# VHH binders against DegV domain-containing protein DR_1986, part 21

Target 1, 281 residues: DegV domain-containing protein DR_1986, of Deinococcus radiodurans (q9rsy3)
Amino acid sequence: MSIAIVTDSTSDLTPEHLAALGVTGVPLYVLFEGQLYQDGVQLSARQLVEGVRAGKAIPSTSQPSPAEFAQAYAQALEHADEVLSLHISGQLSGTVGSARLAAQEFGGRVTVVDTHTVTLGLGLQVLRAAELVRAGQSVPQIVQTLERVYPQADLRFTVDTLDFLRLNGRIGGASALLGGLLNIKPLLVVRGGRVDAGGRVRGQKKALADLAEHVRRYVSQHGGARVAFLATVGGEEDRAAVRAQLSDLHFQDMGDHEIGAVVTVHAGPGAVGVALEPLSA
Key: E = the ipSAE of ESMFold2; O = the ipSAE of OpenDDE; V2 = 0.75 times the mean of E and O plus 0.25 times the DockQ between their complexes.

## First folded at step 4 (VHH)

Design T3 (framework vhh_7sr4_2)
Fold by ESMFold2-Fast, scan of step 4:
Structure T3 (fold): chain B 281 residues (1-281), chain A 125 residues (1-125)
Amino acid sequence: as target 1 above (281 residues)
Amino acid sequence: EVKLVESGGGLVQPGGSLRLSCAASGFTFSSYAMGWYRQTPGKQRDLVADITSGGSTKYGDSVKGRFTISRDNTKNTVYLQMNSLKPEDTAVYYCAAGPTYYDILSGYTPEYDYWGQGTQVTVSS
């Protein structure tokens, strides 16, 4: 059976990258200054950050409708027998719920997966799923592989402020850090499908060094890794600084990625992170 | 139009065996999760067993080791082999079908959209 992959825009894979993979991305939305914008289509992360820096209120986000997923599934099924639909954690967004409602119209041809991750954590799962489709694996085989990879996957980052996560209700377990951040930089993880505290250090230089050391330790413990480097707008130089600390280390480099507008609403400008998974399942 | 037709129910003595069948039509059977549930009057439906499109199975605690679920995609049929039957197994048994959903943390999570009309199983001396 031929399988088409559908994901959502919080994977932070570019439209060009998704097109190269033959994957359909369904956009989430940003509500900014009373207007609704499709993620990465009608509003870039840079435009959003420039607006906030100019004094505009922190935006909010919303999920795609079931009708939008139904349209994406109908289009995919014109050229494939089945759809595998991989989405941002249900603890962070109602997106997977909209996908499940839409899937009911397609007589079992659409399988929906709650990936319990976001940004390149989701993006790496999409990339692996696409590889396994090309290798001829069935939908159940692919999801079993993703289940084996998930406990070894890691998404770790630092932010300039917790305000963006707090104001939009996505701070999760990192709320424990709110009372003690004077001169302290939070290290955050996505764990069990939500944001959680990953540690704390003094100053940005030490936060970047800790991210680099985390990659180094992961590669040692797993005998290699796939590594993606992440930043929101304003974090690009810090992302490069993390990468520069790892020039002696051998790993599969999955590239430098800009976090998109929807995820930027929650992380804020100047965020830097890494997404990690093992080389093989 | 989705149709699920159960058969194989009846009266059996304690320690006996029955094989239930569910014939499915109106959907792409091989892509659906299939399940067996049972219900006693005045109580909620309980999971007996389910099987994914890929063949992975799950059983209710009270039937593990005694019942076996299987499917035949060429016949569009799901089966429940019931061994070592007990009076407490007396219930109406329902066949269910639904699309396959996965949760990476908890694994397979079927949501059943379609139900058969049920078949009575009575275990009595």
Scores: ipSAE 0.323, ipTM 0.697, lowest interface PAE 2.8, mean pLDDT 89

Design T4 (framework vhh_7sr4_2; at its last look DockQ between E and O 0.61; V2 from the best seeds 0.00; counts 0 for: pae E 4.8 > 2)
Fold by OpenDDE, look of step 5:
Structure T4 (fold): chain B 281 residues (1-281), chain A 123 residues (1-123)
Amino acid sequence: as target 1 above (281 residues)
Amino acid sequence: EVKLVESGGGLVQPGGSLRLSCAASGFTFSSYAMGWYRQTPGKQRDLVADITSGGSTKYGDSVKGRFTISRDNTKNTVYLQMNSLKPEDTAVYYCAAGPTYYDILTGYSYDYWGQGTQVTVSS
């Protein structure tokens, strides 16, 4: 039984990477300056950041329509027996709901998964799923593996300001970090499908050091790790700085990744983070 | 039309056993996960047990070791063997089928539901 994987643009996997994996990405939308843009297709993260820096209003985001998912599923099922559709946390986007509605039309051939994560947290799940499909695993086996991995996975990041998360209502538990002192940097984590507070430090240097230390602890605790390094536009040097602090550590390097436009709407420019998961489930 | 018809419920004494059956029609049974849920008035519906199309099972914590879910694809039927029944097991038991959704935290969510069968455990 052949399986096709579908995901959404918040996985922040590049079109080239998705293509190499044989995974279909459905783009979310950014409402920017009164116009609707497909994430990564009609609006890049860089374009968004440039607009924001130029004084444009912070945009909003929306999910794909059920019809768009239905189309993706229909196309996938022309060549596959089943579809596994992995998506951003339902607490962060209505994407899962849209996908579920579409899936109902395909008589149980489509399984929609709320991954309760975002960006390369989702991306790593997609990668894992793709590997398992290639290994001949069934959809039930794959989702069970993902379920087992999820509690061990970690997504941690820092932002320049909480304004973006606050404005778009995705701040979650990180609201506890509001009203901080001068030069305080929030340490954020995605837990249970929402953004939460992981702490705060003074200064970017300490924030980056904390990210690196977190990776070190994770690797030690799990006997290894898959590590993806993340940044929004403006955070590239900081991402490199985090990586440099880990040059002596052994882990499976999942590469540097740019966070896309939709997630940037919520994280803002200059955000940097890491997505972690165990080597084996 | 999808149909799920439960049977086998009734009144039983504590420590007794019941076997629930759910006859399914209107879909390719072997391709769908099946499940049993239970609900008492005023409370949420809780997972008792489910079984994937591949035969993998999951149980609610309160029924582990006592209940067994199984399926017969040749009969399009899912079963729930309930042993060592307790008064706390009293509920309406619902058959569920055809998840198109999996929550990484909570598991499968099912698309189709039976009308339910009453199970009462009382001395």
Scores: ipSAE 0.580, ipTM 0.891, lowest interface PAE 0.4, mean pLDDT 93
Fold by ESMFold2, look of step 5:
Structure T4 (fold): chain B 281 residues (1-281), chain A 123 residues (1-123)
Amino acid sequence: as target 1 above (281 residues)
Amino acid sequence: EVKLVESGGGLVQPGGSLRLSCAASGFTFSSYAMGWYRQTPGKQRDLVADITSGGSTKYGDSVKGRFTISRDNTKNTVYLQMNSLKPEDTAVYYCAAGPTYYDILTGYSYDYWGQGTQVTVSS
């Protein structure tokens, strides 16, 4: 049976990358100064940061509607027998709830997955799912593989400030890092589908070294890794610095990625991180 | 149309056994996880057992060691063998099918349910 994959824009795979995979991406929205903008379609992360600085307003985000998912599913089912729909954690967004509501009208042909992650944590799952579809696996087999991979997956990052996470209500367990000394850099993870504390260090240089050392340790412990490098607008040189510290290390390079506008609303500019999975499932 | 039809319930003495069956139609049975839940009046449905498409099983704490879930993909049927029944096992037992929704940490959230079959264990 043929399987179409649907995801949302918080996967931070570009529309062009998703199109090349034959994957449908459903955009979330940025609400800024009273207007809704489709993530990655009507507003880029760079445009968001420029607009926020010019207007000094605090943006927010919203999920796609059930109707938008229903349209995506109906279109996918014109050329596939089933849909596998992979989404940002339900603890971070109502997106998976919208998808689940829409899926009920399709007689069990749409399977919606709460991936309990975001950005390239989700993006790596989408890439693996696409590989497994091409290998002829069924929806239950793909889901079983993703379940097996997830405990070994990691999404680790640092932000310039916790303020964006706090103001938009997605700080989660990272609230334990509030009240640190000046120049204390939070280290963050996604754990149990929420942002959580991964530690803290003094200074950006130490934070970047921690990210690089984490990758090196992971590769050693697992005998390899699939590695994606991430940044919001303003974090690009720091992302390059993390990569440069790993120039002697062999891993499956999943590339450099810009975190999109919706996730940037919550993480803020200047964030940098890594997403990791094992080489094999 | 998805249909799940439970059978095999009834009245039984403490220490006795029953075998529940759930006949499924309207979907590709071999691709779906299946489960049994039970509900007493005024309470939420509790997991009794589930079984993945690949045959892996999970049991609620109060039934582990006494109940066995199994499936027959050639007959599109899931079974619950209930041994050593106790009065506290008295409930309506529901068959469930997934996955319309999958939570990668907690498993299937079943969207399809049967009408239920009454199991009564008299004292």
Scores: ipSAE 0.145, ipTM 0.644, lowest interface PAE 4.8, mean pLDDT 88
Fold by ESMFold2-Fast, scan of step 4:
Structure T4 (fold): chain B 281 residues (1-281), chain A 123 residues (1-123)
Amino acid sequence: as target 1 above (281 residues)
Amino acid sequence: EVKLVESGGGLVQPGGSLRLSCAASGFTFSSYAMGWYRQTPGKQRDLVADITSGGSTKYGDSVKGRFTISRDNTKNTVYLQMNSLKPEDTAVYYCAAGPTYYDILTGYSYDYWGQGTQVTVSS
């Protein structure tokens, strides 16, 4: 049985990464300046950030339609027997609901997964699923492995302001961090499918040091790790600073990743983070 | 109307065997994933085994190596062969069908369920 993988644009895997993996990405949308743009296709994160910095209103986002998923599934099933469809947390987006509705047309050949994560948290699950497909594992075996990995996976980040998460309703448990004193930087995690508080520190340098120390502790506790380094537009130097603090540490390096336009609407510019998972389940 | 009818349950001694059947009607059986779940009194329903339309299988850890799920698309029936039965296997066993949806925190979700068949493992 051949398996095609479908994901959505909030995985923040580039078109080049997806093509190399043979994975189909279904784009979410940004509503910006009264126009609807496909994530990463019609609007880049940089264009969005430049517009907001120039005084334009913070955009909003929307999910793909069931019809768009049905088209992606029909296309995938032209060259595969089954589809494994991995998506952003149902607590953060209606995307998995649209995918589930579309899957009803395909008589059990499409398995839709609520991954309870986002950005490279989802991207790492897509990469692992692609590896397991190539290793000859079945859809049930693959989802069981992802389920086993999930409790050990981590997504930790800092943002310049909580306003982007708050205004678009994705602040979750991090609302506990509102009302802090001057120069307090929030540390955030994705936990149980939503954004949650991961701590607070005074100043940007301490926030970056926290991220580096988190990676170091994780590698020690798990005997290694797969690590992806994340930034929204404006966070690239800070991402490099986190990486530089870890030059003495051995881990499987999953690369430096730019967060795309849809996720940037929620995190804001200048966000920096790390996505972590164990080497094996 | 989708209908799933389980049969083959009953009373067996520890170490015995049973074969459960689930007869399906009202949908294109060969295109649907099928599963067996079980529920003990006062506890949540647990996965026993799943089989995809293509025949790929998954088992709960407690039954792996003892139970085998299979399907016959010509008879619209899914089977569960249960060997080396233990008192802990005592439960109502349910057949399930539908488009597959997997929640990484809670597992598979199915749209259609049978009424269940009782399996009792006791001397």
Scores: ipSAE 0.476, ipTM 0.844, lowest interface PAE 1.4, mean pLDDT 89
ESMFold2 (binder alone), look of step 5: mean pLDDT 80; pTM 0.792

Design T5 (framework vhh_7sr4_2)
Fold by ESMFold2-Fast, scan of step 4:
Structure T5 (fold): chain B 281 residues (1-281), chain A 125 residues (1-125)
Amino acid sequence: as target 1 above (281 residues)
Amino acid sequence: EVKLVESGGGLVQPGGSLRLSCAASGFTFSSYAMGWYRQTPGKQRDLVADITSGGSTKYGDSVKGRFTISRDNTKNTVYLQMNSLKPEDTAVYYCAAGPTYYDILESGYYSYDYWGQGTQVTVSS
C-alpha cells in the first residue's frame, strides 16, 4: 500500500524540501496586528521579527481547522492508499486535535500521530518517516520506529528572552528560569511534549559552548547521531559558531534550518538550537 | 461503513474456555488498534484487552494470565481466547476499533471510535 505523509508548518522544513519529499505541509497561522497570516506563505519569520523590532506587539498563533486537514487528506488520498499525519505536540498546540477530527471522515485510511515535539524535532521525525515509506515499511511499522526513536531524541536551544514563550503560554517548566540574574542565558529543552528548563549559564558564549558540548556527549553516548542545527532570525551567526565547534566530530549532518514564523512567535529572534536523534532505531 | 461483528459468546461453566471473534469491515484493519471491553448491567465498560496494529498487547488486571488477545490481518479479525473462566467474567463483551490517532508517548491508540453490538458471556456454576 502507498503512503502519503502530511505534517504541519511547525516542522520548519521548507516548502521546497517538503515538495522534494512528496510531503504535504498544512500551515498554522500567526495573528499579527489584527491580521491572520498563513505560516511561511503570507508572513515570513523575517517580516515578523522586523515588525516586533519596530515596536509592534508580540503576536499570537492558531491551529489549522479540521476542514483544512480534511482537504489535505482528500488530496493526498487521490495519489496514495493511506496517510500518515505527523504533528506538533498536543501540549503546545490544538493542531493534532483538528487533524484527529478530520481523520474520522476517512475510514481508517488516515493515521494521526501526536509527535510530542516541534520544529526540527518534528522535522526529523518527518524525514525518518519519509525514508521508511521509501524503504517499503507499513504505517504500523513506521509508527513503532518513531516510538522507539522518541526517548532518544533531543531538542535543546537557547533564547534571547523568555518573554515570547511566557506571553503566549508555552514556557512550560522553563518558568523556573524567570527572574534570571545579570547576563544569565537559559538553556531550554523540549521533552515530554513541552518546553522545560535545560540549564542556565552566564553569557552567550557559554550557551553556545553548552549546545556544542551537548552534541558531542550525545554522539559519544549513542555511537553517532543525526544532527540538525536551527536558528530564528538573528541567530544565524551563532548557529554557525556552534557548528564550527564540532568540526572534529563525525555525525550525520541534517543541515542548517531557519525556524519559521509560527515557532518564532514562541521562541523569539536570536534563538539557536540543535535537534538530535540516533542513526537507527 | 465500519462494521464490527462479534461471535463466540455463550454459556459456560466455571473453569471452562470460550474464544470470541470480531470480524471487521469498512476500514484498513491492519492500521487500527483493536480491543475488547466488557460491561455488567449497571456498571461502566471495563478494558479486557487491546492489541495495537503492530501486535503489542495490554490486559485488564482481572484477566491477566487467563485471557489472550490476538489478530489476523489477513482475515480482518481480532480474537479473545478466554481460559479459566469465573462467574465474575459474566458480562456483555464488546469489540472496539481504535481511532485514527496515535500518541507517541503512550504505546497505542487512546479512545475507540467504533463499537460492535456485543456478545453475551455467562459463566454459571
Scores: ipSAE 0.405, ipTM 0.807, lowest interface PAE 1.8, mean pLDDT 88

Design T6 (framework vhh_7sr4_2)
Fold by ESMFold2-Fast, scan of step 4:
Structure T6 (fold): chain B 281 residues (1-281), chain A 126 residues (1-126)
Amino acid sequence: as target 1 above (281 residues)
Amino acid sequence: EVKLVESGGGLVQPGGSLRLSCAASGFTFSSYAMGWYRQTPGKQRDLVADITSGGSTKYGDSVKGRFTISRDNTKNTVYLQMNSLKPEDTAVYYCAAGPTYYDILDSGYYPEYDYWGQGTQVTVSS
């Protein structure tokens, strides 16, 4: 039985990477200055950041419609027997809800997964699912593997300001970090499908050192790791600085990734982070 | 026309056993997730057990180790084997069918139920 994978644009895997994997990505939208843009198609992360820096209002985001998912599923089922549909946390977006409504029309051939993560946390699950499809695993076997991996997976990042998460309603448990002293940098995690507090440090250098130490500790405790490095526009040098602190460490390098426009709406420019999962299929 | 018809309910003594069956017709059974829910008056329906098209199962916390769900795709039937029955298992039991979704945090799948049976009464009493 052939399986097609569908995901959404918050995986932050490029359209080129998704095409190479045979994965379909359904775009979310950015609402900016009264105009609606498809994530990565009609608005890049860089264009969004330039608009924000020019003194434009803070943008917001919206989910794909059930009709858009139904179209993606119908197209995928033209060349596959079933669909595995992996999406951003239902606590961060209504995207998985739109996917579930669309799936009802396909007689059990579409399985929707609330991944309880976002950006490269979701991207790593998509990559693992694609590997397992290639290995001949069934949808239930793939989901069981993702469920087993999830408690060990980690997404840790720092942002320049909490305003983007707060004003868009996605700050979650990180609201505990509001009202910090001058030059306090928040450390954030995605935990239980929400943004949560990961700590506070004084200054950007300590925030980057925290991210590097977190990777080092993770690799030591798990006997290895798959590691993706991520940044929004403006965070690229800081991402490189985190990587440079780990040059002596052996891990499976999943690459450097730019966070897309939709996720940038919530994290803001200058964010940097790491996504981690254990070595295993 | 889709039909789900439950059978096997009745009155049983505490500690006894019952086997519920749900005969399905009017759809491609093998493609659907099947589930059992129960409801007592004044409460919402609670998950008893679910089984996906691929055979993965999930149980409500109160029935784990006592109840077993299974399916027979050649007979278009889902079963619920109920052992070590307690008075608190008294409820109307409903069969359901629908497509599947998974919630990674809740360690399982959640069928989105399109179809429901009429229910069968299970009473556990001396």
Scores: ipSAE 0.204, ipTM 0.656, lowest interface PAE 4.1, mean pLDDT 88

Design T7 (framework vhh_7sr4_2)
Fold by ESMFold2-Fast, scan of step 4:
Structure T7 (fold): chain B 281 residues (1-281), chain A 125 residues (1-125)
Amino acid sequence: as target 1 above (281 residues)
Amino acid sequence: EVKLVESGGGLVQPGGSLRLSCAASGFTFSSYAMGWYRQTPGKQRDLVADITSGGSTKYGDSVKGRFTISRDNTKNTVYLQMNSLKPEDTAVYYCAAGPTYYDILGGTYTEYDYWGQGTQVTVSS
């Protein structure tokens, strides 16, 4: 049976990359200055950051409707027998709930997965699922593989300020990092489907060194890794600096990725991170 | 249109046996979790047994060891074999079907959105 993959825009895979994979991305929304914009379609991350830097209020975000998922599923099922639908953590967004409501209309042909991650953490799961579809695996086999990979997967990042996560209610366990001293940089992880504390360091240089050392340790402990490098607008040079510290290390390079507008609302400009998973499960 | 049609109910003596069947149509049966629920007079519906698309089973505490759920994907039918019946098993028995959702941390998760009309089981002397 043929399987189509559906994900949402918080995977931060480009529309071009999704199209090349044959994957459908359903956009989330940014509420910015009283107007609703589709993630990456009607508002870019750069436009959002420019607006905030110009003094506009930090935006909020919202999930796709069940009707939008039902349209995506109907379209996917015109060229596939089944749909595997992979989404941002249910603790960070109601997106998976909308997907599950839509799936009820399709008689078991749509399987919805709460991935318990976001951005390239979700993106790496989408890429692995696409590879397993190409290898001829069934939906239950693919989900079993993702379940084995997830406990070994890692998403670690640093932000300029915790205000973006705090103001939109997505700070999670990282609230323990509030009230730090001047020039302290938080290290954050996504764990158990929410943002959590990963540590604190003094200054941006040490934060970037921590991310690079984390990749090095992961590769050593797992005998290799797939590694994606990610940044919000303003973090591109710092992302390059992390990569440059790893030029001697052998890993499967999953590329440099710009975090999209919806995730940027929560992380803020100047965020830098790495997404990691094992080579195989 | 999704249809679940229960059969096999009736009157039995305490200690007797019945086999309920639920014939399903209008959906991809092999992809769905199937369950049996019952409603006793004056109580809410309780889980009797369910079976995932993969064949894993779960039973209500009061029926463990006496009832067995099974499925036949070639016939689009789920069964409930009820042995050692007690007067307390008197209820309307409902067949239920729902898609299985996956939670990467929590395993399999089922919401039952399709229900049969129910079949009466009466256990009395």
Scores: ipSAE 0.041, ipTM 0.468, lowest interface PAE 6.6, mean pLDDT 88

Design T8 (framework vhh_7sr4_2)
Fold by ESMFold2-Fast, scan of step 4:
Structure T8 (fold): chain B 281 residues (1-281), chain A 125 residues (1-125)
Amino acid sequence: as target 1 above (281 residues)
Amino acid sequence: EVKLVESGGGLVQPGGSLRLSCAASGFTFSSYAMGWYRQTPGKQRDLVADITSGGSTKYGDSVKGRFTISRDNTKNTVYLQMNSLKPEDTAVYYCAAGPTYYDILPSGYTSYDYWGQGTQVTVSS
């Protein structure tokens, strides 16, 4: 039984990554300056950040329609027996809801999974699902493996300002971090499908050191890890600084990744983070 | 700060040999795929050779059997040994670095995020 994988653009896997894996990515949208853009197709993260820095209003985002998912599923089922569809947390976006509505038309051939994460947190789940498909696992076996991995998975980051999460309604439990003294940096986690508070530190250098120390503790506690390093536009040097603090540590390096336009709308420019999962389920 | 610095380019006669080096810093070198690309004026960059973190190699059809890519993780350096050089090998040679995704694709999947400034190789009599 052949399985095709579908995901959405908030996985932040490049078009080249998705093509190489044989995975279909369905784009979300950015509403910016009164115009609607497909994530990564019609608007890059850099173009969005340049617009915001030019004094333009903070953009908003929207989910793909059920019709767009139905089209993706119909195309996938032309060359596969089943579809496994993995998406951004239902608490952060209506995307998984659109996917579930579309799946109803395909008589049980499409399985939709809420991954309870976003960006390379979702991207790592997509990569693991692709590995398991190649290993010959069935959809129920893959879902069970992802359910075992999810409680150990971790997505942590820091942002320059909480305004982007707040103004778009995705601040979640991190609203507890609002207010305070000058030069306080929020530490954020994605847990249980939403953004939550991970702590507060004074200064960017201490925030980056905390991210690096978290990777060290995770690797020690789990006997290894798969680690992806993340940044929005403007966070690239800080991402490199976190990586440089870990040069002596052994882990499976999943690379340096740019956070795409849709996720950048919510995190803002200058965000930096890490996505982690165990080596095996 | 990620930095890739190429060296070893120059002028050589047909049939000669050159060894290019690329010194890397600012990332965990042993975990990254490394590659060599070349570009002639008016053309796209073409793959010369690449090597994954696991040691798997790929070569462009025109250089297979003549060029050898290797890496030294203790020196954070990737090398390109070029033998039996031909006039058509004349190009600017670029070093590239990117993540490798293991256990998904044969030889791994490589996305090149970082590029050096290039080094000129000229093969003429």
Scores: ipSAE 0.000, ipTM 0.125, lowest interface PAE 15.4, mean pLDDT 85

Design T9 (framework vhh_7sr4_2)
Fold by ESMFold2-Fast, scan of step 4:
Structure T9 (fold): chain B 281 residues (1-281), chain A 124 residues (1-124)
Amino acid sequence: as target 1 above (281 residues)
Amino acid sequence: EVKLVESGGGLVQPGGSLRLSCAASGFTFSSYAMGWYRQTPGKQRDLVADITSGGSTKYGDSVKGRFTISRDNTKNTVYLQMNSLKPEDTAVYYCAAGPTYYDIGGYTYEYDYWGQGTQVTVSS
């Protein structure tokens, strides 16, 4: 039985990477200066950041409709027997709700998963699901593997300002970090499907060192890891600096990734992070 | 046409055992969460046990350690093994099926389909 994978654009896997995996990505939207743009199709993260830096207001985002998911599922089912649909946390977006509504029309052929994460946290689960499909595993076997991986998965990052998360209502438990001392850099995690406080340090150098040390602790604790390195526009050199601190450490390198426009609306420019999961479940 | 057909109910003495089966057809069984609920006299319908498409299980507090849910995807059947039965287990037992969604703490599902129920009576 053939399985198609569907995800959404907040996985931050490029359209080229998704196409190579045979995965369909359903785009979320950015509302910017009164106009709606499809994530990564009609508006790049760089264009968004340039607009904000030029003094335009911080944008907002919206989810795909159930009709858009129904179209994606119908298209996938022309070439596959079943669909496995993996999405951004339901606490961060209504996207999984739209997917669930659409799935009801397909008589059990579509399985929808709320991954409780975002960006390459979701992207790593998509990559693992694609590997397991290629290995000939069934949807129940893949779902069981993701269930074992989820409690060990991790996403840790730092941002230049909490304003982007705050203004769009995604700051979650990290609101505890508001009103800190001058030159304090927040360390953030995605925990329980929402953004939460991961710590605070003085200065960017210590924030990058914290991210690198977190990877070391994870690898030691789990006997290895798959690691993806993330940045929004403006964070590329800092992402490289985190990676450079880990040159002596052995892990499965999942690459350097640019965070897309929708996630950039919430994290802001200059964000840097790491997404981690165990080698096997 | 979706069908859920329960079997294996009946009269049993306290301390006895029964195995309920629910044969499913008309949908992709392997992708669905399956559950057992019961309606006791004077009570609301309660969760007995459920099992996700991935095999994760959840049990009602009153049955933990006594009942076991399992599934056989080759036979499109879900089972409930009931051991150490008590008079308070007397109820109509319903099979349920719904699409599986992954949520914090395991899988989440809402049941779209329900069987007609099978009577279990525990009495001397």
Scores: ipSAE 0.000, ipTM 0.225, lowest interface PAE 15.5, mean pLDDT 86

